VH-VL binders against Thymidylate kinase (dtmk-1). Designs and how they scored, part 1

Every score and structure here is a prediction.

Target 1, 218 residues: Thymidylate kinase (dtmk-1), of Caenorhabditis elegans (q22018)
Amino acid sequence: MATDQKRGLLIVFEGLDRSGKSTQAKRLVESINKKSTESGDASSSPSAVLQAFPDRSSSIGKLIDQYLRKEIDMDEHALHLLFSADRFSKNQMIRDNIAKGIDVICDRYCYSGVAYSLAKGLPEQWVRSSDVGLPKPDAVLFFDVSPEVAAQRGGFGEERLETATIQQKVAAVMPTLRDDAYWKTVNADGDLDSVEKNVFRIYENLDREKPFESLEKI
Below, numbering starts at 1 at the first letter of every chain, in headers, positions and changes, except where a header shows other numbers; antibody chains are not in Kabat numbers.
F, E and O are the ipSAE of ESMFold2-Fast, ESMFold2 and OpenDDE, as the mean of both directions, binder to target and target to binder. V2 is 0.75 times the mean of E and O plus 0.25 times the DockQ between their complexes.
Where letters were taken out, [cut] stands.
The coordinates of atoms that the task and the answers printed are left out; those that the model quotes come from them. Centres of patches stay.

## First folded at step 7 (VH-VL; framework fv_benmelstobart)

Design s1 (from p2 with heavy chain G99A)
Fold by ESMFold2-Fast, scan of step 7:
Structure s1 (fold): chain C 218 residues (1-218), chain A 120 residues (1-120), chain B 107 residues (1-107)
Amino acid sequence: as target 1 above (218 residues)
Amino acid sequence: QITLKESGPTLVKPTQTLTLTCTVSGFSLSSYGVHWIRQPPGKALEWLGVIYSGGSTDYNAAFMSRLTITKDNSKNQVVLTMNNMDPVDTATYYCARKAYYGWGSYFDYWGQGTLVTVSS
Amino acid sequence: DIQMTQSPSSLSASVGDRVTITCKASQDIYDYVAWYQQKPGKAPKLLIYDASNLETGVPDRFSGSGYGTDFTFTISSLQPEDIATYFCQQYDNYPLTFGQGTKLEIK
């Protein structure tokens, strides 16, 4: 008797450290949930959830966290696979939320994993293979911030992957992963509010009637 | 020099509307956001809301139903309007500039503050 | 709302002492923390932003550290002019929230 419910959207936020993507991901989740509340939605479930990668609270994520904080060393191939395993550990949770009509906003996804591993010189074909089969984003919002502006925004270099050298290499690699069919560039050099409004405009124009697919390639 | 200065009534009766003006100099309101923060006597700072360089606003949900922030870039003025004042709204009210080089909303310059007392 | 809890609420110290104030967030806020100094009858003054960056013109005896939920503010050698109330502030999420303040007094 009910009207068919539309599916949730999978939206991925990618970009360099200090591009503001984490702040904007949280703000989008809040805006979606606030709009749901204002429309008189009586559901106790949220309309959107945030999923940050790596999930540093999980068993896999704790090991990744130790590497990022320089507490342990590991082979770069092993680390790449741990990042992929971390994403796949959330695969079913993402799909279940999408099926329930709940939007999933990811702070980083497979594109970060590929870009950082390629920046470290790992083999391209191998690096691009480990995330095949993950849910395909409806949109990837690429936060394009100038490296100079990003450096001014905070204490880069605190973790292993936050050095200027690796960030420069990632900045060169990440745009090569772009697929204009579902990647959108967000100019992140502006005020938080201006960036937030642009993010929400992209969000509200996404098509919920497209089939929800899995990644066949990266 | 960069300055912000609050002005408006120092005494408001319960149920009345408070209107405070923040006059800025040394920077453009088209380039910087301005926030309003208050501090009840002897208490912690409490964030009220912001008007961004582009003119959009965000408000603390606790005040959203009775709070409006507007601005006029040509006059270098930001205006806070708060309806239905109550004695618990007695506080020093500050306007403050959102830092340009930092990430997020922290404040590099503050006005001197104006004490608003709400009593009959 | 993100709660910011400062410790201690007040402290007394002597000139030349190392003073430490802590601030704990109710959830992960990365390094999105600022510290302010407020002297009686005056507006707050920015000292530290992004947890550890010293604002221009602020003496280098002031420093900050921390990431995630636990943050520390330090005065390496207390001077008489440092007598004030100090506040932390998070800016990871709205509403912006402040700690309850730490009142610093001279012995």
Scores: ipSAE 0.000, ipTM 0.435, lowest interface PAE 14.7, mean pLDDT 84

Design s10 (from p2 with heavy chain Y100R)
Fold by ESMFold2-Fast, scan of step 7:
Structure s10 (fold): chain C 218 residues (1-218), chain A 120 residues (1-120), chain B 107 residues (1-107)
Amino acid sequence: as target 1 above (218 residues)
Amino acid sequence: QITLKESGPTLVKPTQTLTLTCTVSGFSLSSYGVHWIRQPPGKALEWLGVIYSGGSTDYNAAFMSRLTITKDNSKNQVVLTMNNMDPVDTATYYCARKGRYGWGSYFDYWGQGTLVTVSS
Amino acid sequence: DIQMTQSPSSLSASVGDRVTITCKASQDIYDYVAWYQQKPGKAPKLLIYDASNLETGVPDRFSGSGYGTDFTFTISSLQPEDIATYFCQQYDNYPLTFGQGTKLEIK
């Protein structure tokens, strides 16, 4: 029954490029789904889906992808709103999955959008307003990686927002968005297997009985 | 650099309300949660509660009926209010910053502590 | 509530000795344990978090280990300035709880 079924969790992975967050998000989804399959109890064991932002395959995400690949230029306010529109295009899908008991693991969310736009010098109050009303994460896992480790992971600086300057500014801004009630910092300088174990421990201890809310402020 | 400092009365009479202020510097209350912990003389540490960066609170169930934690980000201050003080509440009271990594409910920076004696 | 049972309650050791303190949780807390040093009249100081991670600026003679319910804190070569009371703390679940402390003295 509906009231007997536990809801899904919304878990957001945030951090700088090369922090390993995307790899860990995928590993968490795979781990949850493998556990569910092995138990044979789909109704008692959660399943999970991965939602990466921006969704580069959608119409909105295709425009964002072209900008990030330096194929087009765009006004920064318009780009900020496209990133926000991309997230809102998934709003109902997230809520529906949560209601069905399916965990949603997001690779980046509104916090990336706000941090990158603030790093580019857009007005703070305006930037923080466009994502209000999105589902509130049960947890934000912030992957904290040293600049030295991140730079050594290869391919850095190929896309528009991957410059050292913008990443340094994002690193300064992102902590100001933190709400310790549901943000958890992960030391991402470790090896992938040790980080994976810590991510899963955080995941398995989250409380499914807390009310699922919407963001009133970012 | 990063500091927390407790202030308030050092002597409280039984049944009175205790109010302590924690003033922080070197970090923003919008970015870090602040916890209150106490230590009776010669005894172990006792966790009282927390106010998170976003303003929500959690309290130790043993104290929640008489404990309130509030903050003012613009003043860099966190305030602990505890009603119905009793001699067993005599302790050094600390405010402390939530740790940086993981679930982070360990404490990386502590105030110096303020001894509150409850006596008639 | 998760109980943290710390042993011994006190110990005496000589400069240069290896000192070991143990902490046992009443239930599985993974690696969510921190260790603090408290000198008389001072606030506690963080030494170890996540059972084995050394806090920045803490000498490498201090170390931690353990997982689940059994945790160990070690000073590899005791120095006079290490004389203090040491506390473990769990942060797997609220309320946060501390061990009763181990008072370390030089003989």
Scores: ipSAE 0.006, ipTM 0.509, lowest interface PAE 11.7, mean pLDDT 86

Design s12 (from p2 with heavy chain Y101R)
Fold by ESMFold2-Fast, scan of step 7:
Order: sequence, then C-alpha cells, then structure tokens
Structure s12 (fold): chain C 218 residues (1-218), chain A 120 residues (1-120), chain B 107 residues (1-107)
Amino acid sequence: as target 1 above (218 residues)
Amino acid sequence: QITLKESGPTLVKPTQTLTLTCTVSGFSLSSYGVHWIRQPPGKALEWLGVIYSGGSTDYNAAFMSRLTITKDNSKNQVVLTMNNMDPVDTATYYCARKGYRGWGSYFDYWGQGTLVTVSS
Amino acid sequence: DIQMTQSPSSLSASVGDRVTITCKASQDIYDYVAWYQQKPGKAPKLLIYDASNLETGVPDRFSGSGYGTDFTFTISSLQPEDIATYFCQQYDNYPLTFGQGTKLEIK
C-alpha cells in the first residue's frame, strides 16, 4: 500500500575561489534536471535545485555581499554569525526538498564558513559551534585546484576574502575539516568536461537509502 | 513548439523601474534555466542574468544592485525587474532558454525581443 | 570579465564564397563557445555550440573550430540568406560575454 519514494540528496561543493566549483554545481543541477526532462517523467527521475551560500538574493546574504565588496565594515565575529544565519535561513527548505525527493546542490556550506574564520584567527571551538544542527551532506565534493591554475582563471576578484594570503590559509585549513566517509576530492586542475564527468560519477553512486542526518559537529 | 515571448512597457522614463515578463511554452521552467540578454541599437549583446530551473539566480555584477529575476513555474513566466532606468539602458531585451545539449549557458531558443526606450 | 574580440568587424563577400570569421578570448575558455546569426530586426539564432557542434536544423555549410583562446567560424559557400551579423559567445565563466559582432554583407 505504501509507496516507497526515494529521498533527495544533499551535495555540497567546497573549494577555493576560482576552483571552478560554482560552474560545476550549476552543471550538475542542469544535468540532473535534463535527465528528468529526457525520461518524460519528472516524478520517477530526481530533480535538483541550486543553493549558493551566501544567498545573494536574501536580506542576510545581501548584507554579507556588501561586506565582501568592501562597502561596509563588520566585526569578524558578527560576520561569522551572519554566514551561519544565512545557512540556517535555508535549513527547513533543504529538509523539505530532500523529503520530496529533490536533490539540493550547495555551492559552499558550513565548511567554507569554518575555514575562512579559522584562517582569520578566530577561536576554533567557537567557530565550529554555530553550524551544528544543519543538515549533514551526503557528499562534500572538495575541488582541489593548484594556486597557479586558480590565478590564471581569476583576474577580476576584488572581494575582501580573495587575497593570496587568506586563500593560502584557507587551503591549509580546509583539509583538516575532511571526513573521508562523505568527502570526495575532485582534481579541479583538469578541463571542465573531465571534471564534470567525474562529478556526475560521484553523484550517480550516492546511496539514497541511507538515513538523512544532522551535523553533530563540524 | 518551443517559444518564449517578452512583454511589458516599450517606453520608460529616467529613474523609473522596468518590469518585463517572459512567457514560455513547449518546455517546463522546472527543467530549464532562462536568461535575460539585451542589445542596445546597433551594438553587441549584453548578458544581464539568469534564473536556474531550481530558482537560484546569477546576475552580471554591472547590474546586480538594480536587477531582480523571479519566476512562477505554474504560470510559465519569468520576470525581470530593473530599477533606476537611464537613457543608456535603451535596448531590445530578450529572454532565452539555456541550451539543451552540452552543459554550458548558451541559448538555443530566443524570444522575439522587446524594444524598451528610456527617454524623458 | 572575459573579453571576446571578433575579426573582422565587417566584410563583404559574393554568393558562393568561403567566409571565415575569428573570435579571440582574453583567457583560456576550452571549447565553451557558441556562434549566433542575427538578421536585421530579428532575435539571434544559435548556429554552433561547444565550438564545433552544429545545432539541429542548421545547414551544414556552417562550421566552427578552435580550442582555448582562438576560434573560427566558417561558411563554406555563402548564400544570399546568410547576410547577417554574427556573434561569438563564451560560457566558460560569468558574466557571459559576447564578441562585438561581424557584419556580413553581399557584394
């Protein structure tokens, strides 16, 4: 009598600026939705939504955006909490989509928040506490790009957190947040087509039958 | 058949807000992203922004402070809102669908375009 | 922003001629290039995507090639209905950017 519906997946894309992660997140969403269209039955095939953090269209995200563009200054503790608040503002939307069988692809998540704040020298225990209780990703795809390749891809980044110094510190911190049970490294030095194919292979192999959990620690 | 059609005012005064609607047929907005592109008379095409199938948006940084794109999947409509119009914003405005084949943001179907003139 | 520069800005050719237009990106964009045809008063029409793939319904006299920074668009035998402005577009990175256009005229 009961129809068994597969849940959606929560997949997080993490990495340094200019790693190509944003492009790959958008491509994955489009690929999932294209397959639903080609099958002719959206209910039998998963669909996906993209959620970028910070969400530039939200009130909280717009304030963060002003800071990043150097339009305002803010205490670093206040900024850290705004990034966390931005993620929690989407907490129920993520859970609702997962329950409906809709995949949620996040461009950055709590790991970026922790890594950047630790890179700035904020206290580790405090920094790791504000995102506890967020949905736990089924996978974190960490886009590993060499500094040389990243520099070639960039050229117009004038935002506050895009300096070589902060990027180097973030590059050192991000691997310490890794949990091999659900983190996968993507070599982002390759061409976009090769990276896209690897991303989709990871996506196809994720287990929708596992319980959907909340983060107990970061 | 796949179609996109822009509608809205053809004349806007400086400092006013422009609102354009793109009505689609023959495909689902839940499966395809829709972009907005404009073209000033006799000039090159200029990308404004996109709303993805899932509802997220990206904007050209040159316009992000005054540009909003929204949609209603059930009505088959995408709406562009641009604040504080200036005579330099005079252009033909197009909505276009993200290409079906390949994985990039190229445009396989375009609306007919609507000329918006900004003058006092 | 990635700059797309087309060459030439305009050209005149005769029916039956081979026409070549080039597009140069300011940085490596792999093969993420599309080409469009725009006739006066009309919306652009997609001809080529992924640098070399012909869109369905487009005549095979149109072709594209290139990788990295240098791209070429070719009409093997010009027809009267091909008189238009042609644009290249990159989609490797946002903001999406177009070339300035090449106006093709018949002699």
Scores: ipSAE 0.000, ipTM 0.421, lowest interface PAE 16.0, mean pLDDT 84

Design s13 (from p2 with heavy chain Y101H)
Fold by ESMFold2-Fast, scan of step 7:
Structure s13 (fold): chain C 218 residues (1-218), chain A 120 residues (1-120), chain B 107 residues (1-107)
Amino acid sequence: as target 1 above (218 residues)
Amino acid sequence: QITLKESGPTLVKPTQTLTLTCTVSGFSLSSYGVHWIRQPPGKALEWLGVIYSGGSTDYNAAFMSRLTITKDNSKNQVVLTMNNMDPVDTATYYCARKGYHGWGSYFDYWGQGTLVTVSS
Amino acid sequence: DIQMTQSPSSLSASVGDRVTITCKASQDIYDYVAWYQQKPGKAPKLLIYDASNLETGVPDRFSGSGYGTDFTFTISSLQPEDIATYFCQQYDNYPLTFGQGTKLEIK
């Protein structure tokens, strides 16, 4: 009769640039897939896919990439909607993977979009409205690093939105978006292996039996 | 050797602001989060808040309207500021280091504690 | 908030006895529980983290177990220096919360 397969998890990695979140997102995907392969039983061991936002390889994402690389200018409201459109372009892919028992690990999500737009002074209610209806994460892992420390890491400031001023404002705004019911703070200090163990500990304790919902608020 | 030491006024009048400093040794504040916990005489421990290695903070909702935690990594100091003190805030105040292993705010090293009495 | 309830509130035992203290969480907290020892006039000392892991330097007569909502702390053979109040703490979610404490006295 029914397969009784558990659903996949939607896990979002949020934090400032240079917090190590992108590295940890990739490492979690690799860890999940390695364990799945080693078990030889995909139905009892989940597999995972990585979805970075913005998806710079898509048509929408290529336009965003040009903006971030300072190759084009765009109205801030238009840019906000473009980031939102990028996320919604992956909405069905996320839901399909979750239904198949595949974990989806997102490097940034709507919380980055809201925080950066609010940091630029766009109206709060409008900014928070455009991502309503996206899949609700089972967990948001917030990578804690000070903006001053992040600014000291190599390569910072080369793209638009990587300025110290914007990062400081984002650092103040993003924690206000936290919902303790599904946000978990990751201490991003220490070496990569220590942080990876912390991430996996959170991952392995998430509840696959909870209903998979859509965001009614951000 | 890892140590934490609380310092500040031991007597505070009602409505005044409390400022306590936690001075650490044997580890870097850029590598470990530090929490503040208090204990009223003869009662249970009560968590107040944390400042993480990266500088972000979390506060107990019961105190967040009047509580601020800051730090200066170069001075090895974490500072707790609590406004509008009341006699019910009389307690021993501790700073403590976040546990080494993984995600989890348990406390592997504690300061000696400082008793703060609120009375007029 | 997650409520942590300890039992018993106080306990009297003889040297050499096996002592057991329990802690119940109001919701599932996995294994995110620590146990502390506090002697009169002193700061708490970490004994156990992740429900069952013994902190370095802590005597092996101390142990912990449990998962979900029910946790147990055990002293296998009580020593005179173990007279103290013992607290459990959950760290699954904020705010962090502690049990009310169990005061252990030697007969």
Scores: ipSAE 0.000, ipTM 0.443, lowest interface PAE 15.2, mean pLDDT 84

Design s14 (from p2 with heavy chain G102A)
Fold by ESMFold2-Fast, scan of step 7:
Structure s14 (fold): chain C 218 residues (1-218), chain A 120 residues (1-120), chain B 107 residues (1-107)
Amino acid sequence: as target 1 above (218 residues)
Amino acid sequence: QITLKESGPTLVKPTQTLTLTCTVSGFSLSSYGVHWIRQPPGKALEWLGVIYSGGSTDYNAAFMSRLTITKDNSKNQVVLTMNNMDPVDTATYYCARKGYYAWGSYFDYWGQGTLVTVSS
Amino acid sequence: DIQMTQSPSSLSASVGDRVTITCKASQDIYDYVAWYQQKPGKAPKLLIYDASNLETGVPDRFSGSGYGTDFTFTISSLQPEDIATYFCQQYDNYPLTFGQGTKLEIK
């Protein structure tokens, strides 16, 4: 019937730059941890953790960070594999947290990696293969922002992958990766607080009783 | 109506710092990025830099060592500061608003421009 | 930096003529090109963005086309008020760069 332990959820935030997804990912982590603290349990650890990809603090992530800041150049196949390696470097951390009942909120995941590499013209079959075996998200929250609203938010072109060309191509490709079974669209045109409330409603309705799986395909 | 207007000194001596102010009306600086572009007499337009709606900046590498762009949303003002002015910096300076529909930076509204002459 | 090479540097035409100006990018910029009109002593005015989209309020005699590296700007029937310098601009990557301009005059 009831179990004394429930697994954590893996929730992925995807979308274009200027969609507000990073802000919402942080807010969700904060909301979960605040509610955990308020429960009256003696829990001294967070009940959710944020994992941004790429992890710019790791050895792999530092190399990716240099590329994104235009400090170095590299072959696009090598870069794709570095992004994939960066995700796999966190594979065990994600699984361990889920097993402990800790939610893992990812700011970007394999879907960003696939979409950006496809936008750059890399071979589709190869691009989709390198992240197979990663933990499968319980939900992907796709932040859909209109071009008009995104244009108004500014900050465009600050990094290599934030150019008009790449963003337009990613906008065309990312929806093709959608699986309605676990992808949920978030209308990101609203104010910060309205979007936050919608994100939390999605979160509260996720099913912790489903088996935690690995990605068979992307 | 949407307007941008540049103001500041029209004559600067070599080695001095230039400060120009762009005052906007008809839109919010919290919603639109503002760019600075200059045009030396009889020459092409040169992009200098931008301050985005969120306050982040980008600069043309050719100018970044001596260029700063700031803003005050409550005053509807964007400020360009350029150090160590040289006669070659003589140009008409424009502020311009980022276009509404594209993810990239084209300019849908421009200020009238202010001619800054650098001479002793 | 992406170089925008504009041709011709100057052009003379009669009222009613079809006028074309070309712009070539040093690398693929897709359709991220804008065209501006600048009259003497005035700021540039946006005419076209995304290579072919006409800005609101701009007369439909103005048009643009192109993709990749080669772009054209056309005035289908030249009017006296169209005398100006015309500039292309790429916005695929920073720094933003402009063509050197084409000065249009009536003969």
Scores: ipSAE 0.000, ipTM 0.444, lowest interface PAE 13.3, mean pLDDT 84

Design s15 (from p2 with heavy chain G102S)
Fold by ESMFold2-Fast, scan of step 7:
Structure s15 (fold): chain C 218 residues (1-218), chain A 120 residues (1-120), chain B 107 residues (1-107)
Amino acid sequence: as target 1 above (218 residues)
Amino acid sequence: QITLKESGPTLVKPTQTLTLTCTVSGFSLSSYGVHWIRQPPGKALEWLGVIYSGGSTDYNAAFMSRLTITKDNSKNQVVLTMNNMDPVDTATYYCARKGYYSWGSYFDYWGQGTLVTVSS
Amino acid sequence: DIQMTQSPSSLSASVGDRVTITCKASQDIYDYVAWYQQKPGKAPKLLIYDASNLETGVPDRFSGSGYGTDFTFTISSLQPEDIATYFCQQYDNYPLTFGQGTKLEIK
């Protein structure tokens, strides 16, 4: 189909807790917006926006937040669909920004949703079906950090063993979701500035002339 | 060098409260959780609970009603408090650090242990 | 609670022998098992984590294997300093649980 030149990119940051992905997502957004400002073009819109999933500030996200904080109980199938609903609630916002040439940087996406639900033992085919039709990322940056480096970054004391166990089960599932055509592994063992430079190098080399597609499968 | 050391009373009377302190060196309590494990004479190890780097706690359900773990990061100290001690609580008490190379809690460094005897 | 069952409870062997201890979990724990050595009057010392990973500074005569519910700990050539009680521990779920221990003595 027709190539949309100068469209925005959809870039997804995935990884386990303490991989540094959230810090790097924020830094990428800041770098893109700073470089856009420095180019001298006047603009009332940012060049990149950050979207974290779940969006804990929305109506849907507040309900998810209550569950995650153990304030309410919910069937795991219902929770899975609620996470999918949270992503779809941003579907049009993502597409609109991309069409306007604004990059969308997501801190977690459907891959986290699928991996966590599979780690909980939910049926694989059903779990993989609910996010079909979401915008397809131009790149998924998977932040791979060694346990040694994660421990050195502080906060290595786990809050609950079931959280640590889920993270390990998620780590086992994540490779099964990988598609080398648009997944990039980021070695997150470096210092923050070195990782940031690697992330920005990946970002700068992405192809804006590819068609912007929807996910046919996950 | 990473070290943990338990200190506190070695003799406790039935119904009294036990207070043990674990003093750590070579790492920060703001970065690592510390667990308490005990071992009655000649028996297996028994996990009591943990205080995480952020200050939250988890306890073995068998002890939860009478067990409290607190810490002071500035003093490098973790404190275990156990109420209503009974002779069956006689054991060597250890504090231990979560292992470095796994998300799960195995223990890479242990204190030397302190024997607590509960008798009149 | 996840129950960890060790076999045998006691073992006598000669220097140079291959020694094997087994540990069975009451449910699937993946590879989340550690093995400890404990000498009389001393704290346990970590030997193996994640079923098969040797802790730094531990002699390579010690090894571990297994996945799911069945785990094995092996000393390939027993030395006099290996006289100790050995414990397995699961860390897939709370409460953390230990095997009952295997007491190793030299003939």
Scores: ipSAE 0.000, ipTM 0.438, lowest interface PAE 14.6, mean pLDDT 84

Design s16 (from p2 with heavy chain G102T)
Fold by ESMFold2-Fast, scan of step 7:
Structure s16 (fold): chain C 218 residues (1-218), chain A 120 residues (1-120), chain B 107 residues (1-107)
Amino acid sequence: as target 1 above (218 residues)
Amino acid sequence: QITLKESGPTLVKPTQTLTLTCTVSGFSLSSYGVHWIRQPPGKALEWLGVIYSGGSTDYNAAFMSRLTITKDNSKNQVVLTMNNMDPVDTATYYCARKGYYTWGSYFDYWGQGTLVTVSS
Amino acid sequence: DIQMTQSPSSLSASVGDRVTITCKASQDIYDYVAWYQQKPGKAPKLLIYDASNLETGVPDRFSGSGYGTDFTFTISSLQPEDIATYFCQQYDNYPLTFGQGTKLEIK
């Protein structure tokens, strides 16, 4: 089914707090858009967009933000569902951008939601059930950093879920979610430039000749 | 209260080695990286290097051949050693703590600085 | 290395004036810029990070803006205690680099 329009890719950045993943996600989006501009194609539409989860600016995300800033307490099941609701609130935006040939770079996704809830002792089948139907990423870049290294990058423990105990449990759980068919490990202990080069190398090697029908669901 | 304080010799002769100590309080060196920055009199700030909480280091390439940063977490001390000092190395030397932003380094707390004069 | 070119090198202004300082990066550094205030004989003090975010405890007369290569620092209504040298710093890439400074003085 040859078409004139190739779809964009859904690329997810996962890892512990202070793994550098948020910085690298922003840099990848900006590099993709900068290259598009430099090629003389100064379209009003970007070539890539960044979507951070949770989206702290939305109504759902503001409530999550209050929890993360320790301003409110919440039942763990209710919080898990709010994180899933936050992702589903962006479901159509993700699919629309992909259909238009725009890459969507997500800073965290359902894997963070599952890993943090499993770290808290919630049952795996239940926590996975709330994200069924979300678009399945073409690639997950897993930023591999130890909790000790992450804690040492300044300001650790300022928000809820940034404690060493939670991060240690997440570090043990997150790799069990890995599927080597589409997960790639990024060594997050490296310097900023080395990590950026590795991220871009992974990005450039992804199969970019995909029809929309190939976009799977979780 | 978070504090950093530089100490060491204020006068160094050309070709000698400079050793400066940064003593920190109010935070753990096992949890925060510390940078060294210098400022020649009346001039701009110049970044020298960093020691991360895990003990690894990064140096400005301009100084890498003669610069070493070490630390002792139990003493709350970071040590800068710079070999083969020259009069152009005359500057106020600061240690500073990295802000909380990942991998990018701006400085939320600074030591008071110590002026090191290099002359015969 | 990324060069940070700061303008002007010096500026004279009166209390109550709006003061603007600019900083230009030699390459795209996104929003990875901090601004510092340094009073004579003192260490620098962080005022702004991520180009536009005000550090806690810093008066709201200070602001920053910009993205990419061009950055601006503004004092909306100059106070006597604001007389200092101001520096921009990029943290997009190592080595970390600073502007040459803008010395702000009272007329």
Scores: ipSAE 0.006, ipTM 0.441, lowest interface PAE 13.4, mean pLDDT 83

Design s17 (from p2 with heavy chain G102N)
Fold by ESMFold2-Fast, scan of step 7:
Structure s17 (fold): chain C 218 residues (1-218), chain A 120 residues (1-120), chain B 107 residues (1-107)
Amino acid sequence: as target 1 above (218 residues)
Amino acid sequence: QITLKESGPTLVKPTQTLTLTCTVSGFSLSSYGVHWIRQPPGKALEWLGVIYSGGSTDYNAAFMSRLTITKDNSKNQVVLTMNNMDPVDTATYYCARKGYYNWGSYFDYWGQGTLVTVSS
Amino acid sequence: DIQMTQSPSSLSASVGDRVTITCKASQDIYDYVAWYQQKPGKAPKLLIYDASNLETGVPDRFSGSGYGTDFTFTISSLQPEDIATYFCQQYDNYPLTFGQGTKLEIK
């Protein structure tokens, strides 16, 4: 049936470190909010919000941050569940924003969690189960960057999961999680403005009238 | 049934403005972007521009200075306006619906096309 | 702009032949390519999307393959009604671009 209210979109940005995904996620949020303002919208609420995972400022995220900074060690199953708990801690916030017509742009999501845990050799079925029931993205934008371009964008190997070995394993695993029905590969080797324009075109093509679903499988 | 149909003048004089209307049925313009594509006789297809479901537009840079696409969701109509027509703009003009999947800027349904001749 | 180059520009084949048309992109476009059939005086008809997915209602003698820059469109057993011009199209980036077309004729 017809409704006056359009729902928000859930869009997830995935990719390896130095792919430019975080920059593009921020730029998309800014573009959406700028266009909302230019349309004469009098609402003080933003049209889009950015949610980075892990949220290193939360209680759960602080534990994850300590692990990533090599300040603590923990069992890899426990870490995997902390990453899942971090995402689920935002589950209701995401759904509430979508229901209000506010777009939610995620910098990393469950796909990073699954890929990194599989790269570490954790059991596939178990790893894929802990994020079932999270909101299903309307789109996953996978930022593909060549190794040569990524190497030029800054330092590497500063945190626990930034080694060449783990990144190579993640690069092999991440494409196996792709579902062509809602994943789009974005060539991230281009200049920032060109990539930003491509991202916004993908965003504008998304259908707000489709039902908002939950993940039944990852 | 999903349909798109182009309508408008079939003969345009040089320097005049072309206005074509695409009338759609069987789907909502609030859910699908509509693109305009043209084909000069015996030549390849050339993408002109799009109006997205949300109302934003994108144009091929080659036409951007003289091309405008608008729509009225309540009338099920998309309108292409192209200024300063030239004989080289003689072509069959198509409106087409974007593909079913989210990034599918391929075209699953096309209008029949309307031949626009620019002469005299 | 991303350039799409088709080969051959034209070909002649007999009913029952396997027909192959290729399309080359000037840069990596992943699998974001569609193939269209256009009969004289008619609008193009979508056959293949995402390089290899067959559009609903399209006969299974049509297939597509490829990834990156090189794409192939195949008709496994040519029928008389398949005589048309075939176009590839990329949708990885804007502006959207088409190949120049391959005209398929019966011997």
Scores: ipSAE 0.450, ipTM 0.805, lowest interface PAE 3.4, mean pLDDT 88

